# Designs tried in a protein design chat: miniprotein binders against Ferredoxin--NADP reductase. Part 17

Target 1, 346 residues: Ferredoxin--NADP reductase, of Oenococcus oeni (q04hb6)
Amino acid sequence: MDNEIFDIAIIGAGPAGLFAQFYAGLRELKTALIEATPRIGGQITALYPEKTILDVAGFLGISGRDLVNELKLQTDLVDSKTFLNSEVTNLKKIASHFEIEINHHASFLAKSVIIASGNGSFSPRKIDVPGSSEAEQSGMLTYLLPGLSEVADKDFAVVGGGNTAVDYAVELIDHDCHVSLIHRRDNFRAMESSVTKLKNSRRTNFLTPMKITGLSPKKEKLEIELQSVPDGAVKRVSVDRLIGGFGFTASSRTINQWEEFPEQFNQGFLTNEAQMTSIAGIFAIGDASIYPGKSDLIATAFGEAPTAINQAVNYFDPDRGGPQHSTSLNKKEVFKHDRIKSRYNS
Key: E = the ipSAE of ESMFold2; O = the ipSAE of OpenDDE; V2 = 0.75 times the mean of E and O plus 0.25 times the DockQ between their complexes.

## First folded at step 4 (miniprotein)

Design s12 (from a25 with I16F; at its last look DockQ between E and O 0.10; V2 from the best seeds 0.00; counts 0 for: pae E 15.5 > 1.5, placed apart)
Fold by ESMFold2, look of step 5:
Structure s12 (fold): chain B 346 residues (1-346), chain A 93 residues (1-93)
Amino acid sequence: as target 1 above (346 residues)
Amino acid sequence: SEVTITVRIEKDGKTFEYVFTVKSLEEFKLLLEFILWLIKLENPKRVEIEIRAESPELARKLAEIAKRIFEEAGFTEIEVRQEGNTVIVRAEK
């Protein structure tokens, strides 16, 4: 968030926003990708990271997590900026630019805006027990996995009963962490192979059927008060971190309050064939957009992204030229990647 | 100023119903463009739009807009009926 003016501000880091960021980078545009949550991937990361997606062209089945990872590899090939934990709280017109307000106090300028935030923002379903606010403020309670390269031998607790919690636990034991998995029932609504992997690991401690009744952050550890569901017996455990795995909820609260707020139909922004909204210079893609014939698919969003980027360029810099294909763009840094090189050396 | 729009499309002897909420004249006009596209795709025999507004005057204003748009789209048999805050526009080709 320096004082530079971006060519394009992209709001939302789901699949549509990630691909738009990549394509804009191939066009050598200065972009800001803005995401309200701590992680990229949008609904996929928040709601269904382990589900197999069959209808993304070019993949013979791909998990949501793997799709996000592939999109991240693409964005790593281009020079662009990503701002996590950054909710767009206002959007207004300043002369020929747009001012984007972040978290009610910070702002920057962009020549155009692409809305890629789906039908709303995502907020984690949070634990609400005595001490939970303090635990979160201390950083000992979170709702997404941390960076995994530095977590070996730490003690984690994960709370939840679905694939999100079980996936978090599997990732943690795969990175040499110890995990206490907390759930109100003995059975999990998760992939059986993942649950079996956790049961067979010496690094997993199942704390079920139990619920959290209190959190007490200490200097170096988080104390968790648990209550047995059948009989109410109290147990206390001490961990380095607690991760809430209850999933996320969608919220459109902040986007509806922008000064420059394009016309919506149902929960999508109406667009023309250029992906432009009712406000010149503001575009929408993915589940954030609606138009005749729209299918709310990742595949559709991937086609919309380059259209929106190229039309944004036409809006703010028509002399730069028309749309470009990836085979016609400057690819010198992109062709350094081993996966790409091996196709010409094997 | 919220208006409820119920769209009924008759296709293959069955009626399909869609309910929308619009908050502005611009939203209403965009809804009509979407409905015309849906009609072009589905090629129905009959389309009916029920407009439920907060006043008879608003309902009538929106119905007049819908009628003109359907006329421009080539519908030749258009009936408009009003009962209080509700207006029904029924179009046939």
Scores: ipSAE 0.000, ipTM 0.192, lowest interface PAE 15.5, mean pLDDT 81
Fold by ESMFold2-Fast, scan of step 4:
Structure s12 (fold): chain B 346 residues (1-346), chain A 93 residues (1-93)
Amino acid sequence: as target 1 above (346 residues)
Amino acid sequence: SEVTITVRIEKDGKTFEYVFTVKSLEEFKLLLEFILWLIKLENPKRVEIEIRAESPELARKLAEIAKRIFEEAGFTEIEVRQEGNTVIVRAEK
C-alpha cells in the first residue's frame, strides 16, 4: 500500500475523466486518474479515433484523436498523476476515506471518488478463420484504423458491410490509400452517400460477394484467401493490412464486486443533479451516470465534471467554499506554455 | 511477473506522471506506443522513466529498449542508472 492520500480518485480516462482531472487541478486538488487500459481517451481512442465529432462545443468538427489530444494538452496546465493499465478492482470505505484497490492490490486512499468509466468496454467483432490469430499478432489484421499519416499509396483490405467498414474505407481513400472492400453481399447497410463516394473512387476495388476463408502473413504482406458466395471459386489477394469492420459488442461491467458499489439503473450509476451517487463521497459523471433528463453527449459530461469536483470538495472539506482560482503564480505558468504564449503574443 | 514503470515529463513548470503495471512483453509494447505518442504530442525537453522489475537483468533489458526509443525520438543526452532491480533512464534534448 502506498502512503499517498488523494483528495479525489477519478476512475476512467475518457473525455469526462480527463476534463475532471483538469478541473480538479485548477482547484489545486491532489488527484489520481485511474484507467484500466494502457492509454487515455476511453471509447474515443478505442473505437473511433478517426471519426469526425460535430457536437462538442467550441470545435467546428474535430476527430476523436484530436479531441483526446486537446483534452490532454489542456490538462498540461496543471500537475497530474495518471495510473494506466490499472483496473479498480475494489473500493472500500475506511473511516473518512476510500481505499482504492488496483489490479487486486491495495494501492492508496482518497477522500472522495468520481466514477467516469463510461458505458463499460466495447470489443470488436472478430474474424475467425485459419490464420486470423497469427495475422492479428503480426499487426497485419486490425479492427481499428491505423494512424493515417504516412499511409499514402498503401494497400488495405476492409471487410464488412455496415457503417463501420464503409466509414473505414472512406477515411482510407481520403488519405490516398488503395482499398479492397470485401463483403459477403453486393449491398451495404451504410450511408448511401458514403457508398456512392467509394463507388466513384478509382482507389476502391469492390470484392463482393465474397467471404474470407483464410489469412497468411507473408513477411511484408498479408495474403487473403477469398471464396465467391455461395461456395464457389477461390481467389487470393495480397495487401499491406486487413481491417475488420464488423462493428463492436458491449462488454459486461465487472465492478459489481466493489465493497462500496453505488445503486445502478440500466447499468448506469443513478445520481442526483449534484452528480452524487447513493454512497456519500462517491460521484459519477459522463456515460457512467444516469439521471432523469440526461443527454448522453460528450458535451454533457464536460458540464458534469466541474459539478462533481465541486460537490466532492463540499463533501470532504465543506469549509473550503466554492471554486476559487486566483494565484498569480498559476497565471504566470499558464502564460509560459508555448501554445498559450504564441496565441496571446500575436 | 509484474513490472512497474513510471514515466515523468516536466514541461513549463508542471509535472505529468504516468504509472504502469506491465505483466508481459505485449503490454510493454503498448506502453512504448503510449510513450511515443506522448513524446510526439508534448515535445518535451526531458523525460524520465523508472523501471522496477523482478530482476536486475530484466530491468536492464527493458531500460535498453527504452533508451533506443528515446534515441530514435531525438533525445541526445541519455543517462541510465541502475540500483538493483530498479533502472532509471533520463533523456534530454
Scores: ipSAE 0.801, ipTM 0.939, lowest interface PAE 0.6, mean pLDDT 84
Fold by OpenDDE base, look of step 5:
Structure s12 (fold): chain B 346 residues (1-346), chain A 93 residues (1-93)
Amino acid sequence: as target 1 above (346 residues)
Amino acid sequence: SEVTITVRIEKDGKTFEYVFTVKSLEEFKLLLEFILWLIKLENPKRVEIEIRAESPELARKLAEIAKRIFEEAGFTEIEVRQEGNTVIVRAEK
């Protein structure tokens, strides 16, 4: 691999990483976007491509897929390199640069690093009951919403008690589906407004407090065996599809093996106001970052991206100055570099 | 019971304010560790922690824990002020 030194290496091609790549391009930075999977979009692509996102600025509502597509189109407007199927297996500081090892055999050099890996690899919490594997193989059990264009007037079941299950149920009823919401408790740990919406809907059937005890794929329908939690009474329902809404487990894969491992709190890298981690020159954004008062929103990640990029520039090239239109660059505060002190003490 | 923690950090004439909610003593201790890390990273002139609890006793208990942790972290000037269910711990190096 060419002894190419990047200005910035961005780890993770989720929404935060994609926007960081774009913004870095606007700053004419030599940028590498490094993604472990064969796909961009991170959690959006993996978990909710069909979900309507309402809390991204500038959109009345946008699907996860469409948002990723728009972000990708932005990145196509700037000069940048994207490396897919490239898992960062090590991060090492070498003199004034970082060496980013990929797949245990290749490496990139960068002046700075932005971690945009989210909360790691996400796998759905699977339903493990008799018939679950067969139901998953037949496509009658899924952990993601199907294409919403073809779901009208179908009978769905959603299992779970958190935001994931409630969000799935809301999305399905908004597309004229009938939903049986299955949970082991009467109380949901979800946004109250969403739960209220479901309660007020004639299309939502609450199967609570119940647990799934078995699945039986039939020719056209999935039969779900349920057990009442209080009394053990058995109920069977038939639906077109069951959606597992237990949420996702995050596994930090190879990050824990990095030689340069920033300090973490609750699986996020601790960052300051500059989005810099405990290691100078390594930044974190989006779900990979944690700081006081953080909101875990895509909208927040989009704000963090330019902050990290601008502060990265200040780290490796303090003389380049801030972006012309960014009044908010607190240039003074973050880096102990002696040279930044001299310009503002005059 | 939820406790609201407001952290104020003064650096270079600017004050940064962060607000947290903790639901347990364990979460509170983790938050304190985070605050100490932040202090180490930013090297502020002054740090203030405002603890708002449902009872004055709980607020005081949490404040004493915070004070002790700051002392162990090498802060030499620590002031504790209590007003009802709110306690402010101010630390300076």
Scores: ipSAE 0.000, ipTM 0.204, lowest interface PAE 12.1, mean pLDDT 83
ESMFold2 (binder alone), look of step 5: mean pLDDT 84; pTM 0.826

Design s16 (from a25 with Y18W V19Y L38A)
Fold by ESMFold2-Fast, scan of step 4:
Structure s16 (fold): chain B 346 residues (1-346), chain A 93 residues (1-93)
Amino acid sequence: as target 1 above (346 residues)
Amino acid sequence: SEVTITVRIEKDGKTIEWYFTVKSLEEFKLLLEFILWAIKLENPKRVEIEIRAESPELARKLAEIAKRIFEEAGFTEIEVRQEGNTVIVRAEK
């Protein structure tokens, strides 16, 4: 890659980064999309692949997984270079270019950088009780919702008191599962409408106030040992699966070690309306960016991506000009794609 | 052992390239799952995987696994070319 100078290096293959790659490709820019994990989709893939998303324009409800599939199909309409399992371990400015170091070994040059890394890597907050490691290894303890197409009439336990646990429980009962909701308190720090829905459902069993004290995977089911918080009484329940709904922690593992590190506010990179950070030539979009009045929505990130791409072009090639509807975007190559031909002919 | 993998897909006049660095068999399996998902989703006519390993034997072994992934995805014409520590697997359907 050393002999290739990219126009733009995009850091993070979440929805913001994927759309930025697509839009840059429509403008015929040479871009590198760099992702620290072995998968694309970022927070969507990591946290809620089965969740129905209602606030992305153009879709009447779409699962996280299907949204990532659609974004990938869009990037397939353009020439693309994507680096997976590739952590940006240093970012350095050399004259008019940026040197991007990957995994402490490889590096290449780009004329500009767009940070689309979200809030960093996400890891679930894990339960730590006797048997929890064995239960996780057996697949009977997970921290994400399972595929929901064939789980009807199965027994799930969800443990947690926040929006994560309550949302998991709602999704499960909407797919005809039975849910035992375990929480150390009788009240939940979650949307009132969701909690009310669970209380009004015959598919929900509230095991509150209780805490989990042990897990034992058996041949067909997981046995959960519970202790009543007020009196210490022990109870055991058997379920097909336990889902930990304690939420997730964001990790900023390497970004703060970069030689070129833009100014932050509340752990986001400060930007202006052009998505420019405090460092000329470095932009930030999506959850990695922050500015007055910012909404943390996928739809907002989709609007930020083209702005950052166009402003990056203005930074390294001001004479190229901005996009112009039909004349700036070559539609002939797009119509060669089987999916577009199929949709057009139908 | 560090292995680098390049996957190239050509479809409808466009080139899609993915690059991976793999340090364990577990990582290799996760990346193969991603490749299979991407192949099934896009249904390309031609796919090329280039594997650069620390030894010719390891490269050949990993290329055999990649060949099985192409077969599972429905490719019927698969060619393997080896040059030292680098193996290229090309598949068409």
Scores: ipSAE 0.417, ipTM 0.809, lowest interface PAE 2.7, mean pLDDT 83

Design s17 (from a25 with F20Y)
Fold by ESMFold2-Fast, scan of step 4:
Structure s17 (fold): chain B 346 residues (1-346), chain A 93 residues (1-93)
Amino acid sequence: as target 1 above (346 residues)
Amino acid sequence: SEVTITVRIEKDGKTIEYVYTVKSLEEFKLLLEFILWLIKLENPKRVEIEIRAESPELARKLAEIAKRIFEEAGFTEIEVRQEGNTVIVRAEK
């Protein structure tokens, strides 16, 4: 993609990045939205898709999953290009442009950059037992929930004692799966109502207190070797899939060795009132940004996104002028959208 | 080795494009789950998948899996075009 030049590269497809992509589209800007994980929605999709969010204006209690769905549908009103499973491994300034390196080899150019990567890149905390690498390579061990449309009546094991594992188990039983919940202690550091829901479900089997001591992929099932914590007794169970729910470790962006790496304060990128970082042409929004008086809310990120987009335009094209008072999109095309048409064209 | 898969959806005159970097069968399965979610969420009339692989054989194998996914999702007109290491699967309903 060496010769494709974007107006703005947006790093991170969480709520902040998705709204930035949408707003940039309203201004008819060519943007690249770049996401390190294989899905959009950032931490919401990864960690709490079922959580009810109460502090996003315009929604009376919306689930994380439904919020991401709404942001995606909104983005579909504009032309968009999103890179998934794509980690920004370097940012470099070349003349008047930024070179964005993806996964240590692919690169393209952008006139400006918006960092919307949340509280850092997160990688799953992994199981390290005999057979774990083979199980992961076979797809029988994962650290994220699978697509839930075709998992009914399948047998899952979830290992972990925190909210990640418990939330995974709740989502699976709500999709008619059978879940064996494995934890080394007989208590969970998770929301009590979720644990109670699992205990009251016929679809949940508690394998506690137990440790995983080995994994063996078989032709159709994964065999899990468990050891009882109190007495060391060994038990084996067979499941369709094991999901590691140990949570995620935040990765320092300094480890990525970006040549253009903006100044940080308390692990956030310091910005001014224009959302601009210490490096001219690089902006930060949402949880990735910090400034005096910032409120760390999704709603705050939604306000920061248009500011960053408009200031990025001022940076690379100062003669373009300010944002339009209304969208430049063809209204006839916008009202062809199924959802808008059904809501407002009765 | 690395495979690049581009998913293009045209909806109400807009072009929505996703570019995936895939290094394993597990990552390819996650991409397929994402594509199924997109189809369910957006109900597009037309979807195009472009697969760029290291070999014509691998591209063809992945394209066949994508074709089956489109068939199961209710697309009735599926066109497959191959040019060396690149295969394009276009599905319409």
Scores: ipSAE 0.744, ipTM 0.922, lowest interface PAE 1.0, mean pLDDT 84

Design s19 (from a25 with I16V Y18W V19I)
Fold by ESMFold2-Fast, scan of step 4:
Structure s19 (fold): chain B 346 residues (1-346), chain A 93 residues (1-93)
Amino acid sequence: as target 1 above (346 residues)
Amino acid sequence: SEVTITVRIEKDGKTVEWIFTVKSLEEFKLLLEFILWLIKLENPKRVEIEIRAESPELARKLAEIAKRIFEEAGFTEIEVRQEGNTVIVRAEK
């Protein structure tokens, strides 16, 4: 019946938040991981679960989905509490604690806060043409890449002119698919090297400058109606699947309405190298944080998470000291885990 | 109307707890997809779901749906316990 008081409230269950939860657990801290959406993985899960990630140390290429799965499995080594579909709608400072309000109703107390909300929640920008609703319902129109293990030699269309569409097209040709890239202009707002790779591939067909004017799902294929932008000429193509690569709309964050709202620069929270914000006891990590010399990489967020956790402990319990010796922990608990047992057995 | 669903998994002496606030049937379906993903990823021997609803009847209906999902996932021992607006479903393989 008593109010549960957490050591740390971590806001956002993207890669930064998941690793912060894990590391806090290794220090035997009581944390609440709070996520506004009904899923974990943040931007990775929302935008590119099938994309191969090359810049996370320790992995020779890993899909976004598999990276999130590995981060989740690490949290199984520790006690954890995660609140899903739970938006932090207010932060207040009450004496020595922070009151965290969820969904404008529930609240609880934490001794410190780590903001790991990334760039906010995302939803795909959808195509709106005759037949688009039916195409989406049939599974022939999607806004994320399909599972890539069984798509070789299939015909895809990707529509869009930014990095999302170009990255989707590159991933598909790297998995032996044929791609028709549809865009209303002849130029792309995407990495030049990726566009050049697509232009040099026999697996890529450029349908530019063209607009989609209709979609018609058939039993075998999706028929796409295209209209030339300069002269209005109509063309039809048939593909196994259409992927909308228009990018994503970031949800408005309630963070701007918090009573305790740290100083921002370019929509990120200003921090020092200790991940401390302008408000004592509030920290920020990952894409939610900004400081001079920051590298916007998942790997960077993994280093920021332990720093923020340790500094939060220094804030609310300065007598606790640093992390415990790892040998003792590993002998008692973590080696009981099935995967670690398998790797440890000779 | 707000429903709270808590999923608990005990593994190697540690407790992993997920708390989900549900405001619609569509959100409940998203939670079921998440639970199926957890079951596939973790392959747990034991899972407990606690459902706190606005009414005992709603809690029971949601628990029956959860029970069917566990049966489809291969759990053979499923226990349902109800106390007012709260229902606990325990599933073991």
Scores: ipSAE 0.316, ipTM 0.770, lowest interface PAE 3.3, mean pLDDT 82

